# VH-VL binders against q9zuu9r114to356, part 7

Target 1, 243 residues: q9zuu9r114to356
Amino acid sequence: IAWKDLTVTMKGKRKYSDKVVKSSNGYAFPGTMTVIMGPAKSGKSTLLRALAGRLPPSAKMYGEVFVNGSKSHMPYGSYGFVERETQLIGSLTVREFLYYSALLQLPGFLFQKRSVVEDAIQAMSLSDYANKLIGGHCYMKGLRSGERRRVSIARELVMRPHILFIDEPLYHLDSVSALLMMVTLKKLASMGCTLVFTIYQSSTEVFGLFDRICLLSNGNTLFFGETLACLQHFSNAGFPCPI
Below, E stands for the ipSAE of ESMFold2; O stands for the ipSAE of OpenDDE; V2 stands for 0.75 times the mean of E and O plus 0.25 times the DockQ between their complexes.

## First folded at step 4 (VH-VL)

Design s32 (framework fv_tiragolumab)
Fold by ESMFold2-Fast, scan of step 4:
Structure s32 (fold): chain C 243 residues (1-243), chain A 127 residues (1-127), chain B 113 residues (1-113)
Amino acid sequence: as target 1 above (243 residues)
Amino acid sequence: EVQLQQSGPGLVKPSQTLSLTCAISGDSVSSNSAAWNWIRQSPSRGLEWLGKTYYRSKWYNDYAVSVKGRITINPDTSKNQFSLQLNSVTPEDTAVFYCARDLFYDFWSGYPYFDYWGQGTLVTVSS
Amino acid sequence: DIVMTQSPDSLAVSLGERATINCKSSQSVLYSSNNKNYLAWYQQKPGQPPNLLIYWASTRESGVPDRFSGSGSGTDFTLTISSLQAEDVAVYYCQQYYSSPFTFGPGTKVEIK
């Protein structure tokens, strides 16, 4: 996937709209991790939603998005998208939740859907948790935040997306859980999945796992390119790379 | 019992579009347990995977970065075949092109090894 | 990209003798969650397409003679022909399928001495 001169505006009560993303240019290659990084309200979630075709009705998008060499806007459901905060069903086990998700999202019958659920469980390193209750209700002790995030990603994998957009995969995770999540995503990308996700800030260890970075501030792109090029860009300017 | 049969021109001028077709027998192009690939072979680059198309719940495509936005691989379910279109060819694209099947259930399952291959088509990009 | 390297470039072996071909990947092709190596071997004879010999580093394809065997894990892999026959004269390629793009080695030519 590639985008050119991508601008997103949000409707206000008046005739004019605020520009949330301003003339963004970028690309993501198959089997790699591309990260959109920036502080709160930098436009990173809006850019992610624009690429995935999941902007709210109040938004307008300008510019071009290219998929597989063709000019296109991403229609909803053609790719996977994981929200920052995902509602899970705490009374179900991980396996049950994924099976019911497959029933809702995929055509065909139950016998066709079992293998994709088991593959999603394995891909997200959830085998040890497959029969465990998700939990999260005041009466139930269930999965920890890291496992819950992996379940929400596994739900989208059941749809067999080739490009997966994730809004803040590390949201509300401790440092150890965050590193495990990133290692899991790196393995998923290396197996052929194209990952595009947002992150507020990262440790040096986590930053080193990214293939490409799009650095946003106040809707503007400060940098787009490979991780090594980002380090070189800011080093030559006499400033450290803002990671 | 699976057979892949290739057809297409052997000569293409620089800057034109290279178009090849692979007809499938013994399997369905829309089989959800298979994917359909194009691979080329040249003295300078060796064997090079170009991309694939496959049907799971909908059609998917994967393309190699090396062919950067100038490649399209399309299935045709009515004729049980799939095609390769490569735009803006140069002499460096001169190669023997193969279509091939991989036994691949999901993108992360790791079954993309190629069990059946077409006979190959030598495409020369002159002059 | 994962870069595949093969050694030697060419190998001359007498009929009935053992032939050994090495393949190295620039990064590990072992997936820790399922403990599988995403590595295949192909044989190509002049005028023919490549023919699958081995997948998952050591699993022999149906119809492939038992003199062919694969071994190795992670980054270092070996294809062994225990007793070379005349019909084994070919170029042999390794391929990783751990990560897209799915890359091949440059090939090893096996000839009779």
Scores: ipSAE 0.000, ipTM 0.402, lowest interface PAE 13.7, mean pLDDT 79

Design s33 (framework fv_tiragolumab)
Fold by ESMFold2-Fast, scan of step 4:
Formats: structure tokens, C-alpha cells, sequence
Structure s33 (fold): chain C 243 residues (1-243), chain A 127 residues (1-127), chain B 113 residues (1-113)
């Protein structure tokens, strides 16, 4: 995927437009992790949604998004999008939830649906949790936040998308769970998935796992390029790197 | 190198149970990246996939509709092998039986098809 | 069930000449999300098990000579042997692994003229 001069304006409750993303340029390579990083209200979620074609009706997008060198829209199911907060069904086990998702979203045969569910469980390192109740309501004990986040990502993987957009995969995770999540995503990327996701901020260890970074502030791109180049850029400019 | 070695009786009487075993070397029957299949070949039906067993978080089986209800494919992790049991055989079940592996390549590419086969066992169903 | 058909039933080709075998599936075996065709080709010689030649319709298995190539997408596939050698005399089968049950074509016998 690649984008050029991408601008997003939001017309909400007010009668005027705000430019939330300003002339963004970038690209993500197959099999890599590209991270959109920035503070709250930097436009990172809006940029992610614009790339995924999931902007609300109140938004207008200008500029170009290319997939495989074409401006044509990706067919439904060719890419996945994981929301920052995903509703899970606590009364189901992980396997049941993913299978239910596959039944609703996938055409085709039972063999394919069962097979992709097991593949998604393995890809997200959920094998030890596959028969556990998701839980998370009232008296039920279930999965911890890190496992729940991996389940939400696994749900999108049952469509076997070429590109996976994830809004804040580390949202509400402690440092240990965050590192395990990033290692899992790095493994997923190494299996051929193009990952594009947003992060508020990261530790040095987590930062080192990224292939490419797009750093946003108030809708503006402060940097776009490889992780090492980002560290060098901010060091040379006399500013600390956003870790 | 992976090798599959088959064993079992080559002659079974009608209405009895056909039993074959496939011993695996060079890979584990519980490998998360492999599945273990039985396929038969006869002049009338050609090559016919019968079913498979595989381990992910637990053991799974998938069987062809044509034999579902009289077929069982079971792994044995201690002996690193898997077996075929086919109940209530008829002369129509006379065939060369093969065990075979298919591999999970990666999530996006999915599975290879049958990359290693056993030598084959001719099973004749005759009184 | 996906039904596989092959043509011709048998093929006689002179040594060093091109052999082409066709395979058709009753429904598409292309998975659009990964753009892979779940189709394989096998070679079987008398008294031996089938040997995998090609998977994903066009990817050659390691150790298979480059004279073997696969092409096609969706429902129509071709196996080509660019320059037939004596050791290539065999029956060739296509197989879909898109959905259960996995199904094979009836085979095409290749022999020398």
C-alpha cells in the first residue's frame, strides 16, 4: 500500500471543516510493520481509517491511495481493520467466537472455516487459550486484556487479509503484555501480512521491532521512514526520539 | 528427510475391519505444521482422499463423506505413527492405500499439498 | 464436492517434444484474499506412490526438473512438460485442496510415440 498527498477533513456537529490529516505521504511494504505514532488528536486513527477506506460519512478525503500500484478500491475482505476497542462475546470460548465470526463472514466450506480458525489461533499465539471462556462480564473470569486484544486481531485474520490495519494494538496493555503483543505481530508480519497500526508511544524494546514509522503531530507528518532513520533524524535535529 | 512406512494386513474378509498403520520418521505426528492423511487408489474410483488427523491445540479429524461413519484415523504420539480403521468393508474397498503428509506453509499461503507418501499397501477384500 | 476433470485421457509424445495436460475444476479453487490457487499436480509411475510436482498451481516442488511447469487460475489449469524425457512416462493427476473432501482428477497417461 502507498498514499500521496492524503488530506482528511472532518465535518461533524460544526458547520465547518477541520483538516485532521494534512498532506500525508507514505507507504507500507508487504511483510512489514509500519507504525503510525503520535499523541492523542495527532490524526493517527483518522489516517489509519482513511487508508482502510473506513472514514465516517462526516469525513472527506483528498489525495490518492494505491494498492498494488492501482487506485482501485480493494475488494471486501482483502484487508482487515481492528478497532481500538472491540466487543467480544464473553460467554463463548476463543475457538467458538472465532468460528462464529468465520460462519458470519466467510463464504465456502466447513473445512475452510475450521482450518482458518485454527490458523488464526496459532498465528496470534492463542493455542493455550483456545478453549477458555473469553469472559469479562459480571462474575465470569476469563481472558486478560492482552489475550482479549489478540482475540480481536485473530477475528480479522479469519478473512486472511493481505493488509491488516490495527488501531492501537497496545491499548490498555501493561508493558509485558505490550511486548508479547508486538512480538506476536512481528511474527505475523514475517508470515507475509502487511501490518499498519497506530501507537501512542512505546518502550525502546518495542520501538526496535518496527520496520517503518510515520510520526504525526496535529495532523502533520514529522517523519516518515525506517526506524533507524527516525532515530538518526531526531538525534541530528537535537530532539529526543519519541520512545 | 521425512519418511512414511506402512504396515498392516493385505487381505481382509467382507464385513470385517481394515486396519493399517503409518510410521513417521523425520517429523512428529503432533507437529503443528503437518497433517496426516489416508488416500486410496482403485481402478474404478481413481485416487480418493479418505481423511486426515492433525494437532493444533487439540487433535482434529476430517473425513470424506463417502467413508464417514465407518472410518477412524487415530494418532499415536508415543510411537510417532497414525492408523486407519475402516469398518464393514466390501469388495468395493479393494484398493492400494497410501498415507501422506500435507504441510502448513504459513498463514497467508496456507497449506502445501501431499509432499511425502508412504509406499502403499494393497488391501484386497475377498472371501 | 469439487469435481476434477482432465484431458486427454492419454497422450503420446515424441522424446524431446512438449506435452500439455489440462485440468478443470467444477468451481473456482482461487482464494481471492491471498490470490492462491489451491491446485497441485502429481506424477505416478507403476508400483510407486504419487510424487508431488507442483503446488499453488505454478510453484515447482524442490527437486522437480524445470521442464515441468504449471499454469492457469480459477477453474482451468495446465501442466506442461517442455521437453519430454524417457523418465517422464507416467500418469499425471491434478488435485484441489481448496475444500474438503480433497479431490483428484482421473489422470492423464503420458507415453512415448
Amino acid sequence: as target 1 above (243 residues)
Amino acid sequence: EVQLQQSGPGLVKPSQTLSLTCAISGDSVSSNSAAWNWIRQSPSRGLEWLGKTYYRSKWYNDYAVSVKGRITINPDTSKNQFSLQLNSVTPEDTAVFYCARDLFYDFWSGYYDFDYWGQGTLVTVSS
Amino acid sequence: DIVMTQSPDSLAVSLGERATINCKSSQSVLYSSNNKNYLAWYQQKPGQPPNLLIYWASTRESGVPDRFSGSGSGTDFTLTISSLQAEDVAVYYCQQYYSSPFTFGPGTKVEIK
Scores: ipSAE 0.010, ipTM 0.501, lowest interface PAE 9.7, mean pLDDT 80

Design s34 (framework fv_tiragolumab)
Fold by ESMFold2-Fast, scan of step 4:
Parts: structure tokens; C-alpha cells; sequence
Structure s34 (fold): chain C 243 residues (1-243), chain A 125 residues (1-125), chain B 113 residues (1-113)
């Protein structure tokens, strides 16, 4: 996937056409992790949604997005998108939840394949939790936040997407859980998945796992490129790297 | 290198149980990325998949409808092998039996990359 | 069950000539979400088990000579041997792994002459 001069405007209640993402350029390669990084209101979630074709009806997008060398929206089922906050069914076990996801999303006869669900469980390091109840926030004890986040990602893996867009996979995770999540996603990328996701901030250990970084501030791209090139870029300019 | 070595009797009488074993080297029968299959080949039916066993978080079995109800495929983790039991055999079950691995990477799916040497089983009185 | 058919039943080809084998599935083995065809090709020589040649319709297995190629999508697939060698005399089978039970074609016998 690649994009050129991508601009996104959002309609506000009192004003129309506020620019949220301003002339963004970038790309993501198969089997790698590309991270859109920036503070709150930097436009990172809006850019992610624009790339995935998931902007709200009130938004307008300008510029070009290329998939496999062609100007196009992502075909149905060729990508997955994981929301920052995912609704899970607390009365179901992890395996049951993923089976229902498979039944709703896969063609009828493919639901015969238990392996698709089991592979998603293994890919997200959920084997020890597969038969545990997901649980709810109020009345039922269940999975911890890190495990729930991995379940939400596993749900999208059932469709075997080539590109997976994740909105803040580290949201509400402590530093240890965040590192575990990133190691899991790094393994997933090595299996052939193209990962594009947003993060608010990163530790030094987590930063070292990224292949490419798109650094946003107030809708503007401060940097796009390889992790080492980001350090070189800001050092050569005489400013500290904001990571 | 992965190798599959088959063993079992080559002659079984009608109505008896056919029992074959496949010993695995170079991989674990409980490998999360593999499944362990039995396939037979006869002039009348060609190549026919019979079923498989595999470990993810627990053991699973999948069986072809044509043999469901008289087939059992069981792993043995201590010996790193798996077996086939086919009950109530008839002369129509005469075939060369193969064990085979299908290797499943989440994006790669299922195909048979390693096969055992084959065992000719004749069902005759 | 998905029924696999192959044509021709047998094929005689001179050394160095092109051999073409066709495989047809009774329903599509293309999974739209990953755009992959769940189809494999095997070579079987007398007294030996089948040997994997091609998977995902067109991906050549490691160690398989580049004269072997697979093509096609959905329900119609082709295995091509661009320049037949003596060692290629065998029966060739297609197999779908899109849906259980996994099913094989009846085979195509390739002979010299």
C-alpha cells in the first residue's frame, strides 16, 4: 500500500471542511510494521481510517491511495481493521467468540474448518485463554485488558487479511503488556501480514521493533521513513528525535 | 529433515480392524503448525483422504464422511507417532495407505508436503 | 464434496515438448478474502508416494524444477511441463484443500511418445 498527497477534511458542527490530515505521503511493505505515531489530535486515527476506506460519511478525502500498483479502495476481505475500543461478548469463551466471528464472515462451507479459529488463537498467543470466558466490565470477571485486546485482533485474523489496520493496539496497556503485544505483532508481520497501526507514544524497546514510522503533529507529517532514518533526520536538522 | 515411517500388517480379514502406525522424525506430533493425515489409494477410488489429527490448544480430529463412524486417528506424544484404526473392513477397503503431514501457516493453508512410504493393505479371507 | 476432474486421462509427449494437464473443480476453490486458490499438484512415480510440486495453484515447492508451472483460478487449473524430460514420466494429481473433505483428481498419466 502507498499514498500520495493524502488530505482529509472533517465537517464540524459550526465549521465545515476542517483539515485533519494535511498532504500525507507514505507506504507500507508486505510483512512489515508501519506505525503512525503522534499525540492526541495529530490525525493518526483519521489517516489510518482513510487508508482502510473507513472514513465517516461526513469526511472528504483528497489525494491518491495505491494498492498493488492500482488506484483503488481495498477490496472487501483483503484487509482487516481493529477499532481502538472493540465490543466483545462477555458470556462467550474466546474460542466461541472467534467461531461466531468465522460463521458470520466466512463463506458457509469454510466454517467447517476449525483450524482457522485455532490458528488465530495461536497467532495472538491466546492458547492458554481459549476456553476462558471473555467476561464483562461490570458483573463478570474474565480476561485482562491485554488479553481482550489480543482477542479483538484475533477476530480480524479469521479472514486471513493481507493488510491489518489496528487503531492503537497498546491502548490502556501497561509497558510490560505493551511490549508483549508488540512482540506478538512483530511475529504476525513475519508470517506475511502487512501491519499498519497507530500509537500515541513508545518506549525505547517498543520503538526498536518498528520497520517504518510516520510521525504526525497537528495533521502535518514531521517524518516518514525507516526507524534509523528517523533518528538521522532529526539529528542532522539539529533537533532531538521526538520519539 | 522430516520423515514419516509406516508400520502395520499387510493382510486383514473381512470384518476385522485395520491398524496402522506412522512414526514421525524431524517434527513433533503435537506441533501447532502441522496436522497428521491418513490417505488411501486404490484403482477404484483413486486418492482418498480419510482424516487427520492435530494439536492446537487441545487435540482435534477431522474424518471423511465416507469412513466416519468406523475410523479413529490417534496421536501418541510419548512415541511421537499417530495411528489409524479402521473397523469392520471389507474387500473394498483394499488399498495402499499413506500417512502425510499438512503444514498450516495461517496464510499458507493446507497441502501435503511430506508423505510416508505407503503400506499395501489387502482385505481378503 | 468438491469433485475434482482431470483431462486428459493420459498424455504421450515427445522429449523436449510441452505437456499440459487440466484440472477442474465442481465449485470455486478461490477464497476471495485472501485471493488464494486452495489447489495443489502432486507427481507420483510407480512404487512411490505422491510428491508435492505446486501449491496455491502457482507456487512451486522447493527443489521442483522450473519447467513445472501451475496456472488458473477459481474452477479451472493447468499444470504445464515446458520441456518434458525422461524423469517426468509419472501420474499427476490435482488436490483441493478449500473444503473438507480434501479431494483429489483422478490423475493424468504422462508418458514419452
Amino acid sequence: as target 1 above (243 residues)
Amino acid sequence: EVQLQQSGPGLVKPSQTLSLTCAISGDSVSSNSAAWNWIRQSPSRGLEWLGKTYYRSKWYNDYAVSVKGRITINPDTSKNQFSLQLNSVTPEDTAVFYCARDLYDFWSGYYFDYWGQGTLVTVSS
Amino acid sequence: DIVMTQSPDSLAVSLGERATINCKSSQSVLYSSNNKNYLAWYQQKPGQPPNLLIYWASTRESGVPDRFSGSGSGTDFTLTISSLQAEDVAVYYCQQYYSSPFTFGPGTKVEIK
Scores: ipSAE 0.013, ipTM 0.493, lowest interface PAE 8.5, mean pLDDT 81

Design s35 (framework fv_tiragolumab)
Fold by ESMFold2-Fast, scan of step 4:
Structure s35 (fold): chain C 243 residues (1-243), chain A 126 residues (1-126), chain B 113 residues (1-113)
Amino acid sequence: as target 1 above (243 residues)
Amino acid sequence: EVQLQQSGPGLVKPSQTLSLTCAISGDSVSSNSAAWNWIRQSPSRGLEWLGKTYYRSKWYNDYAVSVKGRITINPDTSKNQFSLQLNSVTPEDTAVFYCARDLFYDFWSGYYFDYWGQGTLVTVSS
Amino acid sequence: DIVMTQSPDSLAVSLGERATINCKSSQSVLYSSNNKNYLAWYQQKPGQPPNLLIYWASTRESGVPDRFSGSGSGTDFTLTISSLQAEDVAVYYCQQYYSSPFTFGPGTKVEIK
């Protein structure tokens, strides 16, 4: 996927159009992790949704998006998208939840759906949790936040998306769970998935796992490129990288 | 570099159990990235997939509905092989039987078969 | 069940000439989410097991000569041998792996004219 001069406007309080994303340029390659970073209201979630074809009807998009060499938007539902917060069914085990998700979403018969479920469990490092209740209620203790977040991503993997967009995969995770999530996503990318996700801020350890970054502030791109190039860019300017 | 070597009797009497074994070299029968299949071929039915066994967190078996209820496919990790047992055979089960591997360690895993055993002709006759 | 059909049943082609084999599925084997066609092609010579030629409709298996190519999408697929060689005399099968049970076409026999 690649985009050029991508601008997104949304209605302001007085019904004026405000530019939320301003002339963004970028690309993401198969098998890599591309991260959109920035503070709240930097436009990172809007850019992510624009790339995934999930902007609200009131939004206007300018510029070009290219998928596999063709000029197009990402069609809604053709790729996986994971929201910042997802609702799971606490009374089901991980395997049961993913299996029922496969029954609802995938064509084909029982045993093929079981195979894709097992693949999703393995891809998200959920094997040790596959038979445990998801939980989430006070009388139904189950998975911790990190495992629940991996289950929400595994639900989308059941569809075998070529590109996976994730809005804040580290949301509500402690430092240890965040690192484990990033290691899991790095492994997922190595299996051929193109990952594009947003992040508010990261530790230096987590930052080192990214292949490419897009730094946004108030809709403006401060940097786009490889992670090492970002460190050198800010160092050469006489300042440390803001991450 | 993966090789599948089949063994088992070529003649089975009607109503008895057909048993075949497929020995694997170059891969592990318990590999998380592989599944191990049985396929048969006859002039009347052509190529027909029968079922598979595979290891993820535990062993799984999937069987075609046409043989479900009389088929068992089992791994043997100590000998790095897997077997087929087909109960209550009839002359209609006469076919060349093949074992075959499919791979699924990536998102585009499927049931296309990259390595096949040499084949075993099994005749069901008294 | 997805039913696979192939045409022609048999084909006689002169050495060096193009051979074209068609495969049709009773329903689409294109998965819209990943834009992949769950379709493979196999070559079988007498007394031997089938050997994989092509998967995902158009991806050539390692070691398969470049004269073999696959094309098509959805329900209609083609295997092309651009310049038939003597060793290409065989029966060719298409297979869908979109839905259980995984089904094969009846085969197309390719012979030298």
Scores: ipSAE 0.000, ipTM 0.489, lowest interface PAE 10.6, mean pLDDT 81

Design s36 (framework fv_tiragolumab; at its last look DockQ between E and O 0.38; V2 from the best seeds 0.00; counts 0 for: pae E 7.3 > 2)
Fold by ESMFold2, look of step 5:
Structure s36 (fold): chain C 243 residues (1-243), chain A 126 residues (1-126), chain B 113 residues (1-113)
Amino acid sequence: as target 1 above (243 residues)
Amino acid sequence: EVQLQQSGPGLVKPSQTLSLTCAISGDSVSSNSAAWNWIRQSPSRGLEWLGKTYYRSKWYNDYAVSVKGRITINPDTSKNQFSLQLNSVTPEDTAVFYCARESYDFWSGYYSFDYWGQGTLVTVSS
Amino acid sequence: DIVMTQSPDSLAVSLGERATINCKSSQSVLYSSNNKNYLAWYQQKPGQPPNLLIYWASTRESGVPDRFSGSGSGTDFTLTISSLQAEDVAVYYCQQYYSSPFTFGPGTKVEIK
């Protein structure tokens, strides 16, 4: 996936004069992790949605998004998009939730659907939780935040996406859970899934796992490049990396 | 190379049970990327899928509606084979019966009946 | 169930000539998410089990000669044998694997004229 001169404007109470993303450029190689980092209101979620073709009706996109060299929207099901907060069904086990998602979304025999579910469980390191209830309104105990986050990603993985867009995969995770999530995502990328996700802030340990970084501030791309080059770029300018 | 070898009697009396076995070499009946199918072929019905057995954290069976209630497919991991039992057969069940491997790869999305047994003609007659 | 039909029922073609077999499904077997048609072609020679030729409508299985090609999308599919050989005398079946239950066409018998 690549983007060139990508600009997104939002319709507010006035016209489309409020640019949320300003002339962004970048790319994500197949099987790699590309992170969009920045503070709140930096435009990172808007950029993510623009790349996925998921902009709200109140937004307009300018510039170009390329998938394997073609300027086109990705077809339904060719990509996964994981929202920051996903509604899970707490009365179901992890396996049941993923199975019913597969029934609704995929063609084929029950064998294929069951196989997809088991592979998604394995890919997201959910084997020990597969028969546990997710938890919800009627169930006070259930999965912890990290496990719930992995279930939400596994649900999208059921669709066999070539590209997986994740809005804040580390949202509200402690440092240990965040590291586990990133290790899991790195392994998933190595299996051939292209990952593009947003992060508000990361620890030094998590930062080292990213392949490429797109730093945003107030809609502007401050840096795009490999992780090590990001540190060198800000160190050469006499300022620490804004992480 | 995967090979499927069928065995079982070729003549069954009406109302009795048809019983066939398929032995697997080059793969495991409990493979997490395969399902083990029975398919029959007759001049009147052509090729007709009957059912399958497969292992995904536990054993599953899926049967065609047309034979559900009469059919049982069982794996045998110790002998690396799977069997077909079809109860209460009639002359209309006369057909060549095949076992077949259905394969699946997670990322490629590949599905096929890629390996077939040699076929067993089963005649239901007095 | 997705009903598969084939035409013609029988086809006689001179040696070295082109043979064309059509297959139609009652519903689309194109999965738009991966843009693949879940359609396979099998060859069955007398006294033998079916043998996979083509999957995903147009992809040849390993060891299948280049003279076999598949085309089509959605509901209409074609198997083409560009130069019929003596060993190609067989019955050819299409099969959908898009939706449960997987179903087969009635077959097309190909003979040398």
Scores: ipSAE 0.053, ipTM 0.572, lowest interface PAE 7.3, mean pLDDT 79
Fold by ESMFold2-Fast, scan of step 4:
Structure s36 (fold): chain C 243 residues (1-243), chain A 126 residues (1-126), chain B 113 residues (1-113)
Amino acid sequence: as target 1 above (243 residues)
Amino acid sequence: EVQLQQSGPGLVKPSQTLSLTCAISGDSVSSNSAAWNWIRQSPSRGLEWLGKTYYRSKWYNDYAVSVKGRITINPDTSKNQFSLQLNSVTPEDTAVFYCARESYDFWSGYYSFDYWGQGTLVTVSS
Amino acid sequence: DIVMTQSPDSLAVSLGERATINCKSSQSVLYSSNNKNYLAWYQQKPGQPPNLLIYWASTRESGVPDRFSGSGSGTDFTLTISSLQAEDVAVYYCQQYYSSPFTFGPGTKVEIK
């Protein structure tokens, strides 16, 4: 996937229009992790949604998005998209939840549904949790935030998307859970998936796992390129690359 | 190198059970990266998929409705083989029967028949 | 069931010339989420089982000569033999594996002119 001069405007009130993303340029490759990094209101979630074809009707997008060398209109649902917060069914086990998701979403005989569920469980490091209840906020035994986040990503893997967009995969995770999540996603990318996700900021350990970074501030791109080049860019300017 | 070797009778009388076996070498019948299929070929119907067996957490079978509930495909892990039983055969079941391995890809699931048995002509005649 | 059709029923081509075989499915075999076409091509010579040539509509199986190529997407697919050789005389079948039951085309017989 690649994009050029991508600008997104949102008209929330009649009196104004707001440029949320300003002339963004970038690309992401199969087998790699490309991270859109920036603080709240930097435009990172809006850019992610623009790439995934999931902007609200109130938004206007300018510029070009290319998939496999062709200009692409990314229709809703053609790629995997994981929301920052996902509702799970607490009364089901992890395996049951993923299997029901497969039954509802996969057509016919495409991807023997049992096999895809087992693959998603393994890919997200959920084997030890497969038969445990997901649980909820009702004081019942259940999964912790790290496991719940991996279950939400596993649900999208059931559809076997060639590009997976994840909004804040580290949201509400402690440092140990965050590192496991990133190691899991790096392994997933190495199996051939194009991963594009947003992140507020990362530790040094986590930052080192990224292949490519797009750094945003107030809709503007401060940097786009390889992780090592980002470190060199800010070092040469007398500032460290945000980690 | 994966090889599939078929065995079974070439002549079956109408109303009897057709039974064939496919022996596997170079792979395990319980492999999580394969499914094991039976396909038949006749001048009137062409190539026709009959069903498959495969292992994940347990054994599963999928069958084509064209054999009208008369079919059973079973694995035998001790002999590393799988079998076909087709009950109540009629002359219309006369065909060359093939066993075939189906490949598996993480991102796409099962696809393509990459290895085939030599084929067994089964004639249903009195 | 997805119905597969092929054209022509038979084709006579001179040695070294291009052979083109068409395959149509009654419904799309493109899965948009992974952008793959669930279509394969097989070659069958007399007395032999079918031999896999192409899968995912355009991916050549290991050991298959580069003169064989597959193209197309959705419902319309083509198998091309760029320079026909004597050993290419066979019946060619397309097959969908998008939905159960798996279905094959009726075959196209390729002969030397």
Scores: ipSAE 0.385, ipTM 0.719, lowest interface PAE 2.9, mean pLDDT 84
Fold by OpenDDE, look of step 5:
Structure s36 (fold): chain C 243 residues (1-243), chain A 126 residues (1-126), chain B 113 residues (1-113)
Amino acid sequence: as target 1 above (243 residues)
Amino acid sequence: EVQLQQSGPGLVKPSQTLSLTCAISGDSVSSNSAAWNWIRQSPSRGLEWLGKTYYRSKWYNDYAVSVKGRITINPDTSKNQFSLQLNSVTPEDTAVFYCARESYDFWSGYYSFDYWGQGTLVTVSS
Amino acid sequence: DIVMTQSPDSLAVSLGERATINCKSSQSVLYSSNNKNYLAWYQQKPGQPPNLLIYWASTRESGVPDRFSGSGSGTDFTLTISSLQAEDVAVYYCQQYYSSPFTFGPGTKVEIK
């Protein structure tokens, strides 16, 4: 996936400008992890949605998004999108929930929905939780936040997307859970899935797992490139590391 | 290289149980990238899929409706093989039976049957 | 179940000539999400199991000669042998693996004229 001169405008979203994303350029190679990083209201979620074709109707997008060298019209099932806040069915086990999702998303296709579900469970390191109730507000015993987030991601994997967009995969995760998530996603990328996700902040250890970084501030792309080059870029400019 | 070697009797009496075994080399019966199938071939019914066994964190079995209730496919991890049992056979079950590997990829799905056993003619006759 | 049909039932072709086999499915085996046809072709010689030639309707299995090619989409597919060789005498089957149960065509016997 690649984007060129991508600009997104939303009325009333910013005090001084209607432009939420300003002329952003970047790309993500297959089987790699590209992170969009920035502070709150930097436009990182908007950029992610723009790339995924998930902008609200009130938004206007300028520029171009390319998938495999062609202008993006990603068909159903070709990509996954995981929202920051996802609703799970607490009364179901992880396996049941994913199976249900597979049934809804893959009606009449592929004999082995079970295999797809199990693959998703394995891919997201949920094997030990496959038979556990998801739980929620009404359940005293349920999955922890990190596990719940992994279930949300697994839900999208039943479609076997080539590109997976994740908004804030580390949201409300502790450092250990965050690292586990990133290691899990790194493995997923190594299997050939292209990952593009947003984060507010990361530890140095987590940061080292990214292949590329798009750093946003107030809608502007401050940096795009290899993660290792990011530190050098800002260091050379006399600025502290933004990470 | 993957090889499938079949074994079992070629003659079964009506109402008895047909039993065949398929030994796997070059792959694992519990592979996450494969499913292990039985297929039969006859002049009257052509090539017919009967069922499969596969491991995805746990064992699964899928059977054709035509033989459901009579068929059992069991993996043996210790011997790296899988078997076919077909109960209550009739002359209509006479066919060449094949075991076959169904290749599987997480992202692209199934690739159909890339490796086959040598086949076993099983005749149901009194 | 998806029903597979083939035409012709038998085909006699001179050595070096083109052989064309047609296969039809009762419903589309094209998956819109990945734009792939879940259709395979097999070659079976007497006393041998079927041998996979083509998958995804047009992708040759490793080791398959270039003279074999698959084409088509949706419900209509074609296997072509550009220049028939003596070793190509066999029965050819199409098979869908789009949905369970996987089903095969009745086969087309290819002989030398």
Scores: ipSAE 0.146, ipTM 0.670, lowest interface PAE 2.4, mean pLDDT 90
ESMFold2 (binder alone), look of step 5: mean pLDDT 92; pTM 0.943

